Miniprotein binders against Manganese-dependent 2,3-dihydroxybiphenyl 1,2-dioxygenase (bphC). Designs and how they scored, part 22

Target 1, 315 residues: Manganese-dependent 2,3-dihydroxybiphenyl 1,2-dioxygenase (bphC), of Geobacillus genomosp. 3 (q8gr45)
Amino acid sequence: MTAEIAKFGHIALITPNLEKSVWFFRDIVGLEEVDRQGDTIFLRAWGDWEHHTLSLTPGNRARVDHIAWRTKRPEDVETFAEQLKAKGTEVQWIEPGEEKGQGKAIRFRLPNGYPFEIYYDVEKPKAPEGKKSRLKNNVYRPSYGIAPRRIDHVNVWTTNPSEIHQWLKDNMGFKMREYIRLNNGFVAGGWMSVTPLVHDIGVMVDPKGQPNRLHHFAYYLDNVTDILRAADILREHDITIEMGGPGRHGISQAFFLYVKDPGSGHRLELFSGGYLIFDPDWEPIEWQEHELQEGLIWYGPEMKPGGPMDDTTEC
Key: E = the ipSAE of ESMFold2; O = the ipSAE of OpenDDE; V2 = 0.75 times the mean of E and O plus 0.25 times the DockQ between their complexes.

## First folded at step 15 (miniprotein)

Design q5 (from q1 with E56A; at its last look DockQ between E and O 0.93; V2 from the best seeds 0.00; counts 0 for: pTM E .752 < .8)
Fold by ESMFold2, look of step 15:
Structure q5 (fold): chain B 315 residues (1-315), chain A 105 residues (1-105)
Amino acid sequence: as target 1 above (315 residues)
Amino acid sequence: SPEVRQMLQRIEQLLQRAREMIERGDLDEAIEELLRALREILQALREALERNPEDARVRSMLYRLLWAIALARMLIKRGDYDEAIRYLMEILREILQALEEALES
């Protein structure tokens, strides 16, 4: 039986300014604080069922500690460990409870250094009294703040995207949904998933030639108007909105808003809209070089290559 | 090496020539000159990668520059010649820095 990844679970971030990052993610973005372990703070969106979808740990510089993927079955964690070891990947076991709210997991690095984790067992705590939703299939009642519903995806940068696309396909079962192919045949980016989303992970060429940078991680909001309210909230607190405003990508059809956490520089995408893939035999959509403008920005603020969006954090 | 120094001199001359073309308002000519120079650099990187296919430094530079040229063409198609020139000159300046660092290693 082939081991399967079921979803993007959570991202663990290191921040040089924990107080500022907690203010940003908890108080401005409106993620719910679930738990603490030592100096680590665990957060999730009001619609997330898993113990956490974001953790924040203090450190001397901004980094990604790990990007975590939940398996379909509990036995798949051990199966992935054996398969990865057989293909030459060094695997570290994480004991139950070593990361609070989570059972045993494995951690490893992709060939370019991306720090991944694979797990299954996870606590699904109920909201505390006073935050419970009357609607029984919500975890929390909607909070103040921006209040995204759930974690959605991660986008990462590397030197050779097709190498990583192939690795993800071969080792973790990701399927290509959309990709960019330049005139000379170079695949500059690909959006891959194991869910109906267009991407659980996007992997693109790094404009600075670095091997393993995080471009962003994303939380989903139910409506486009929620993105507009998010922009007002960010502006109220004098937090810079990257590119100057929201727009729509052609790829994935995401209605986007980009903002960096002021405490760390990690980029958050607030995401709404888009489309879902239910077809089991989906053929990947190829974006050619002459279509690049429409693929990157369907409408909204124009992309400015070489500008501030090229500055991001390392994994 | 002499080859690296010649590449540095060509990039510097291209930036100077492009500035002169911009001052005259010859934006299309400036873009064509910058793209021609970048394509020559790309060809040299492709040949180096053929010589050593496992050279991660050369591969990284090649893929970075392929992407950068595609983005510049996107800007040109949009009709934003000033932004295309700004970006192409930035790419060349970054290549200059990377080559200078490699020369001093």
Scores: ipSAE 0.702, ipTM 0.876, lowest interface PAE 1.3, mean pLDDT 90
Fold by OpenDDE base, look of step 15:
Structure q5 (fold): chain B 315 residues (1-315), chain A 105 residues (1-105)
Amino acid sequence: as target 1 above (315 residues)
Amino acid sequence: SPEVRQMLQRIEQLLQRAREMIERGDLDEAIEELLRALREILQALREALERNPEDARVRSMLYRLLWAIALARMLIKRGDYDEAIRYLMEILREILQALEEALES
């Protein structure tokens, strides 16, 4: 059987200021702290089922430790490992519990340097007493703070996005959903998924020519009004909202609000809206260069090339 | 290489001309000059890539510039000339710096 990815699982971040990052993600964003391992803190949204969707580890600089993907089947982890090795990719095995709440996994780097993890076995702990939802198909009661429901996607930048698109397609079964094609035929960005989401991963050209960068990861909120509430919460804590406010992308139809973690500089997207793809024969939507403005900003704040939105963190 | 030095000199001259145009208030002309500079660099990079298709550094620079031009065109199309000029000048400065570093290595 062909190994398959089921979903975006979690992101592990390194932060030079753990205290401030925890303050931001736990206390302001309203992620729930699930567990600790050494100096690493594991968090998840109130609607996340897995052990964690975010981990924070102290380090000398901000970087992504790994971006993790859950397989559809337990045997797929081994199959991916074999396939990657056969193609010359170095694969590191992660033993059960080495990452708390996770079973046996593999870690590897894409050709451009993105650190990926593939896993299947994962704990799904219940919420602690007092935070458990009375609704049995929820994990937590709606959390405090901004309180996103779940992790949603990751957006990464590179020098050669088309090569990464092809790699993701060939090696992990990602499907292109939407993409930008410039006048010369160069694909500047692609939104790819293995789920009905428009994107589990976005891969775009880095305007600074860096090979492996995190632009943002995203948590999903049920309603656009939740994003507006999030904006108020952020401003109450004197946190800067990037571009000055929320807006809507044409691509993915996302209603977005971007904010950097004050502790690390990692960018979080608070995401709502979009659309779902259920068609098995979905044809990728091409955005042409002359459509770029509407693709990037359907309405909302103006995008300023060379501005703070070009800031990324190391992967 | 002599070619890189010549390119650096050319880019510096173009930047200087663009600055003079901006000082005169000739923003349209400045944009054209900056875009011309970028196109010349693109052409040089394409030629270099033809000579060595596996040069990842050249390819990266090419893709970066293609994206930069696209973004600049977007800014121009929406009438944000000042931002377009600022962005193009920034990109050119970054290219100059990258080329200088390449010469020192």
Scores: ipSAE 0.651, ipTM 0.843, lowest interface PAE 1.0, mean pLDDT 92
ESMFold2 (binder alone), look of step 15: mean pLDDT 74; pTM 0.635

Design q6 (from q1 with I69F; at its last look DockQ between E and O 0.93; V2 from the best seeds 0.00; counts 0 for: pTM O .726 < .8)
Fold by OpenDDE base, look of step 15:
Structure q6 (fold): chain B 315 residues (1-315), chain A 105 residues (1-105)
Amino acid sequence: as target 1 above (315 residues)
Amino acid sequence: SPEVRQMLQRIEQLLQRAREMIERGDLDEAIEELLRALREILQALREALERNPEDERVRSMLYRLLWAFALARMLIKRGDYDEAIRYLMEILREILQALEEALES
C-alpha cells in the first residue's frame, strides 16, 4: 500500500524568550502544558489527543525546528523513509522518546529547506485530574485562556510555491484544494490537505523572496464568537492583534485572528468558520488575480502589502 | 556585471521620476512610472533566468515581482493609490538593494 499522511500533528518552535512564549501559549492562549524534556515544554489544546501539538525550546533565535505529520499506518513511516531516500533526500531517524511522547520518526528537509517530521507512534496521555473533561470524548475542560480546541494547519512561504505544491503531492499525497493563479500563470499560493480540511498546509509566495519561512500556524476554535472572545483576551493583556482585528478570508472561508507570540515573533492564527471537503473528486478552486481582494479578505480589516503581515520566521 | 549596473541605473532613474511625480501630486503618473520600472525589471529577470535557469536568486526575485504586481494591481483597483505607490517603491528599493549586494559579491 502507498504510504499516507493522516494529519498535521505538531509544530516544534525555537524561541529566544521561552518564559514569555510559555506565558503566551500556556497562560494567554490557554494551551495545556503536558510535559517537559530538558528545557523543552510540550503543549496541546484542550481537544488535542496526542502528547503535544506544540513544543517550545529555548534558542538564540526564533525558528521552526520541525513541522510534524502523522501517518495513517505505522508501516508508512518506513515506507516514506525509503521513498525519500530513493529520491535523494537525506533522512534522519529519530528514536522512540527522543522527542518525548513520540515513537520512532523521521526528519528531513524539503528541497526548499522546510524541516518536516513524519511519525505514527505517539502517546495520548489523559488530562491530569481536575482538568479532565467530564465529557469522555474530550481531553481537557476548556476552562481558561482563549482555549482553542485543536491544532489545525500550518502556512509556509517560499520562492516558488508550485514546486512545493508538486513535491507535497508527489511525495506526501497532499491534494490541492484552493489556489491563486496570477494573470501570467504563476501560482502564488495553494491550500492543500490530506484531511477534509481545506488545508492542512498552505504554501504561498514570500513577498520578500525568502525560500523557507513560516508565516503562521493555526489553532481551531469551534465558533466565530470564540475568536471575538480571543480578541478581548489578547487586548486585555495589551497584545497587538495583527491588522487591527478579525476578518474572514474568501479562500478557505476562515474567520481569522492573527497574533504574534511576543516571546518569539512566531505568528499564530486563531480561526474558525471554514468548510470541510468530503468529495473524493474535489476539483481545486482557482482564484484568479482579479479575485484576489475577495480571496484574501472577504470582509474585515484591510490588507496592507508590505505591512507586518509580511513578517515571517525561519524554518 | 554591466547589465546589472545598467539595470540599477534605470531603476534609480525611474524611482527618482516617480518621487518627483508624487511631490507634484501626480499620483497616476507616479504609479505608471513605478509599474513601468517593475515591468522592465521583470523582463530583465526573465531573460536572465532563461540564460541560467538554476539561478535561485533571480528566480526568487522574479516570483517576488510577479506577486508584487498582483498586489499593486489589487490596490490600484480598489483605489488605494497611496498604498500602491508606497508598496511599489518599497519593492523597487528592496530590489535595488539586492542588486547592489549582488554587485559587491
Scores: ipSAE 0.537, ipTM 0.805, lowest interface PAE 1.1, mean pLDDT 91
Fold by ESMFold2, look of step 15:
Structure q6 (fold): chain B 315 residues (1-315), chain A 105 residues (1-105)
Amino acid sequence: as target 1 above (315 residues)
Amino acid sequence: SPEVRQMLQRIEQLLQRAREMIERGDLDEAIEELLRALREILQALREALERNPEDERVRSMLYRLLWAFALARMLIKRGDYDEAIRYLMEILREILQALEEALES
């Protein structure tokens, strides 16, 4: 049976200001701090099912340690390792428990340098001290703060998106859902998934020509109005909302808000709504050059190319 | 390299011409000149990449500029000429910086 990726599981970030990043993600965003290992802090949204969906490790500058993908079956981890090695990819095994709350995993780099991890075993949520939900299928009570439900997706930038789109399709089974094709034929961006989401990963051309930057990762909120409340919370703490406000994407159709972690500069997207794909023969949506504004921003703040959104963190 | 020096000189000339057009209020002409310049640079990069497909720096610059060209046309279609000029000038300035850095390495 073919090895399969089940979902985007977690992202591990390095921050030059751990105290500020923890304040932002734990205290403002309202992610639950669930564990520590050495200097690393592990966090999750209240509705996440895995031990953690975000980790924060101190370092000299903002970086991505890894972007992690859970397999459908435990044996798929070994199968991916063998397939990647056979194609010349350097694969590092991670022993069970080396990353807290996680079993054995492999780490490797995509051709452009993105640091990926593939794993299966992960600790189940528990009902710790006074946080147990009365609603049985909520392990935790709904959280404080902005209180996102779950991790949703990651968007990354690269020099040649088509190379990475093809790599993800060939090696990890991702399907293209929506993409941008310019008049000259260049595919500038693609939104790909293995789930019903429009994207588990988006890969776009880097406007500064760098090979492996993180544009954002996203947490999902149950209601569009939760994003409006999040905007108030951010402004109460004098945290800049990028582009000046929330909006709606044409691609995915989701309502969004961008904000950088003040401790690291890593960009978080708060994300809600959108459509889901259940049909096995669904065909990718092509966005043409004359549709760029609508595809990126259906309504809300105007996109201003070359502005602060072009500044982001390296992998 | 000689190709980098030639491109650097062209970008500097194009930026100067565009500034002069902007100063006299010829925004439509400035946009057309900047787009013409970008198209010429794109063509030169495409030809250079065909000669050496392994040149990652040329490829990166080409793809970056294809995207920038599309975004500039989006701004023009929206009627946002001041932003289109700002963006095009910024992109060309960044290319100038990249070429200058390449000459020093």
Scores: ipSAE 0.695, ipTM 0.869, lowest interface PAE 1.4, mean pLDDT 90
ESMFold2 (binder alone), look of step 15: mean pLDDT 76; pTM 0.679

## First folded at step 16 (miniprotein)

Design r1 (from q4 with I91L; at its last look DockQ between E and O 0.06; V2 from the best seeds 0.00; counts 0 for: pae O 2.7 > 1.5, pTM O .719 < .8, placed apart)
Fold by ESMFold2, look of step 16:
Structure r1 (fold): chain B 315 residues (1-315), chain A 105 residues (1-105)
Amino acid sequence: as target 1 above (315 residues)
Amino acid sequence: SPEIRQLLQRIEQLLQRAREMIERGDLDEAIEELLRALREILQALREALERNPEDERIRSLLYRLLWAIALARMLIKRGDYDEAIRYLMELLREILQALEEALES
């Protein structure tokens, strides 16, 4: 049987200011701090199934330690390891418990340097005292912070997106859902998934020509109006809302708000709405160059090429 | 290297003309000069890739430039001529510097 990726699981971030990053993600965003291991702090959104969907580790500068993908079956981890090794990829095994709350995993780098991890076994933490809902699959939403439901997707930048799109298709089974093709034929970006989402991962050309930068990772909010509440919370704390406000993407059709963690500069997208794909024969949507404005920002903040959105962190 | 120096001299001349047009308020003409400079850089990058198809630095500059031109055209279509000029001027400065490094090595 073919090994399969089930979902985007978590992202592990390195921050030069751990205290400020924890304040931002735990206290402002409202993620639950679930565990600590050494200097690493583990967090999740209130509706996340897995032990953690975000980890924060101190370091000398902002980086991505790994972007982690859960397999459909436990045996798929070994199968991915064998297949990647056969192609000459250096694969590092992570022993059970080496990352808290997680079983064995493999870590490797994509050809352009993206740090990926593949795993299956995860702890399912018990609801904290006083937060267990009578709804069996739910906890109470926190009364503080932005309080997103779950991790959603990751967007990354590279020099040649098509090479990474092809690698993801061939090695991890991702399907192209929406993409941008310029008049000269260059594919500048692609939104790919293994789930019903429009993207579990988006891969676009880096406007500064760098090979492996993180554009953002995203947490999902149940209601579009939660984006407006998030903006109020960020404004109350003098945290800059990138591009000046929320908007709506044409690609995915989702509402968004971009904000950098003040402790690290890693960009978070607060994400809501949009559509889901259930049909196996669904066809990818092409956005042409003359549609670029609408594809990226249907309405809301004004796109400003060469501006602060081009400043982001390295993987 | 002589071809690169000649190209850089032509691009610098185009940039100077664009600056003069901006001072006069001839924004559409300034944009055309800046786009002409970018097209010359594009041609030089394509020729360099013909000589060395696996030069990833030059390929990266080419893809960066293709994307940047699309963004500039988006700004022009939107009527944001001042923003297009700002972006194109900054872009040209950055790309010329990167081109000097890539092509001289």
Scores: ipSAE 0.748, ipTM 0.888, lowest interface PAE 1.1, mean pLDDT 91
Fold by OpenDDE base, look of step 16:
Structure r1 (fold): chain B 315 residues (1-315), chain A 105 residues (1-105)
Amino acid sequence: as target 1 above (315 residues)
Amino acid sequence: SPEIRQLLQRIEQLLQRAREMIERGDLDEAIEELLRALREILQALREALERNPEDERIRSLLYRLLWAIALARMLIKRGDYDEAIRYLMELLREILQALEEALES
């Protein structure tokens, strides 16, 4: 059987200020701290199912340690390992428990340097009694802070998005859902998924010409009004909202609010209001150069080229 | 506006300098000159947009320039200097023409 990716699993971040990052993600964003391993803190949204969707580890600089993808089948991890090795990719095995709550996994780098992890075996712990939802098909009860439901996607920047798009397609089975094509034929970005989401991963061109950068990762909120509430919460804590407020992308139809973790500078997107793709014969939507403005901003704050939104973190 | 006219003149000068550099085989310098031109235009257009936030033409051009710079950088990193130069020069000419048309309107 062909190995398949099921979903975006989690992101592991390194932060130069663990205390502040934990404050932000746990206390402000309202993610649940679920476990610790050494100095690493593991967090999840109330509606996540796996052990964690975010980890924070102290380091000397902000960077992504790995972006993790869960397979559809347990045997797929080995199959991916074999396929990657056969193509000349160095694969590191991660033993069960090396990453808390996770079984056997592999870590590798994409040609441009993105650190990926592929896993299947993962713990799905119940919430503590005091935080357990009364609703049977929830894990945690929605509680404090912004309280997003679940992790949603990752957006990474590189020098040539098309190479990464092709790599993701060929090696991990990602499908292109929407993309931007410039007048000269250059694909400036692509939104790809293995799920009904418009994107599990976005890969865009880095204006600064850097090969492997994290632009943002995203958590999903059920309602657009939840994003507005999030804005209030962030401002109550004197946290800067990028671009000055929320808006809506044409691409993915995302209602967005961008904010940087003040501890690390990693960018979080609070996301709502997108659409789902269920058609097996989905043809990718091409956004042309003249449509780019509406693609990036359907309405909302002005996105200034060369502005703070071009900032990325090491990946 | 006088500011746009000055910008146009500057773009023309930069294009001419870049062409001369290309003729000498100074491709790296030519690319730097062209990228500088794009950055200057980008800044000028940004300022113009601040004065007229509803100008969709300026906004569109800003996005175009942003991606063009990114593309050029990509090409340069690949060693595709000829393609980078071609693309940048064509873009600058297009921008020049668009700005001239805007002045005539």
Scores: ipSAE 0.109, ipTM 0.596, lowest interface PAE 2.7, mean pLDDT 90
ESMFold2 (binder alone), look of step 16: mean pLDDT 77; pTM 0.701

Design r2 (from r1 with E12M; at its last look DockQ between E and O 0.87; V2 from the best seeds 0.00; counts 0 for: pae E 1.8 > 1.5, SAP 74.592 > 70)
Fold by OpenDDE base, look of step 16:
Structure r2 (fold): chain B 315 residues (1-315), chain A 105 residues (1-105)
Amino acid sequence: as target 1 above (315 residues)
Amino acid sequence: SPEIRQLLQRIMQLLQRAREMIERGDLDEAIEELLRALREILQALREALERNPEDERIRSLLYRLLWAIALARMLIKRGDYDEAIRYLMELLREILQALEEALES
């Protein structure tokens, strides 16, 4: 059977200011701190199911340690390992528990340098009694802060998006859902998924010509109004909202609010209002160059090329 | 290389002309001049890539420039001429810097 990715699992971040990053993600965003391993703190949204969806580790500089994907089957981890090795990719095995709450996994780098992890075995702990939802199909109570439901997607920038799109398709089974095609025929960005989400991963051209950068990762909120509430919360804490406010992308139909972690500079997208793809014969939606304005901003703040939104972190 | 020097010189000339146009308030002309400059750069890079198809640096630069042009056109389309000019001028300055660094290496 062909190995398959089931979902975006988690992102591991390195931060030069752990205390401030924890303050931001735990206390302001309202993620639950669920575990610690050494100096690493593990967090998840109240509606996440796995051990964690975010980890924060102290380091000298902000960077992504890894972007992790869960397979559909336990044997798929080995299959991916074999396939990657056969294609000349160096694969590192991660032993069970090396990353807390996770079983045996592999780590590798994409040709452009993206650090990926593939795993299957993961703990799904219940919430502590005091934080346990009374609704049995919730894990944690929706509680404090912005309180997103779940991790949603990652967006990465590179020098040649098409190569990464192809790599993701060929090696991990990602499907193109929406993309931008420039007048010369080059694809400037692609939104790809293995789930019914429009994207589990977005891969776009880095305007600064950097090969492997994180633009943002996203957590999902149930309602657009939750994003508006999030904006209020962020401003109450004197946190800057990028572009000055929320808006809606044409691409993915995302209602967005972008904010950088003050501790690291990693960008978080608070996401709502997208659509789901259930059609097995989905034809990717092409956005042409003349449609970029509506694709990038359907309504909301003006996009300013060369502005702070072009900032990325090391991946 | 002589080709890089020539390109550098050409870009500098185009930037100067664009600046003069901006100073005169001829923003439309300035935009056209800047876009022309970018097109010339793109053409040079395409030719270079044809000579060395595996040069990832050239390919990367091409991609970056094409994206920048697309974004600039978007700004122009929505009437943000000042921003388009600023963006294009900054891009060209960055390209000049990159080329100068390449000449020094």
Scores: ipSAE 0.666, ipTM 0.851, lowest interface PAE 0.9, mean pLDDT 92
Fold by ESMFold2, look of step 16:
Structure r2 (fold): chain B 315 residues (1-315), chain A 105 residues (1-105)
Amino acid sequence: as target 1 above (315 residues)
Amino acid sequence: SPEIRQLLQRIMQLLQRAREMIERGDLDEAIEELLRALREILQALREALERNPEDERIRSLLYRLLWAIALARMLIKRGDYDEAIRYLMELLREILQALEEALES
């Protein structure tokens, strides 16, 4: 059998202000703090089914330590390691427990430097007495605050998106779902997945020309009205909402709200709705240059490039 | 190189004319001058990439400019002329910085 990626698992972030980042993700966003290892704090959304989906580690500058992908089968981790080595990728093995709550994994860099991890074994979430859900098919009861259900996707910036799109197809089985093609033929962005989502990962051209920046990672909220309530919560705590409010993307059809963690500058997308792909012969949707406004922002705030939306963190 | 110096001089003249047009309120003319500057840069980058097809720095600038021009045209279509001008001016300043760094090499 062919080795397969099953899902986006978690993202590991480095923050220069751990206290502020924990306040933002735990107390404002409402992620559950589930564990600690050294100075690293592990968090998850109430509906996630893994030990953690976010980790925060202190450091002297904001960056992404790794973006982690869970395999379909335990043996796939070794198979991916062999396949990547055969193609010249340096692979670092991570011993069981080296990252708390996780079994053995491999870490490697994509051609442009993105730090990826592939794993399978993961501890299941364990709710403390006061947070156990009465609803049997939850582990945790829903958190207070914004309270997203689960981690959803990651979007990254690079200098040549097509090279990374091809690499993801060839090495990790990602399928293109939607993409932007400019009049001159340049593919400026692509939304790819191995799940029914429109994207588990989006890869777009970096407006600053850098090879491996994070644009955002996303947590999913069950209802569009949860996005509106999130805006109220952020405003209550004097946290700036990027572009002044929520909107709807044409690509994916999802409702969104962008906000930066005040402790690090890492951008979080609060994400709701969108469509799912179950059709095995799905044809990718091409967005052309004259459709760019509608593809990026179907309605809501006006996107103003060259400003706060273009500033973010590096891998 | 002499070619880069001549490009820098043309870009700075176009940028100065665009600033004067903005001060007079001639926003559509300012946008056309800024787009003309970008077109000249695109041409120079394409020619440089033909000479050195694997130059990652030139390719990155080319892709960055193609995307930036698409976003600027989106803003113009939307009627956001002030924002389009702000965006194009910021882009040109960043490119001038990159060209100045290349001249000091």
Scores: ipSAE 0.638, ipTM 0.840, lowest interface PAE 1.8, mean pLDDT 90
ESMFold2 (binder alone), look of step 16: mean pLDDT 75; pTM 0.683

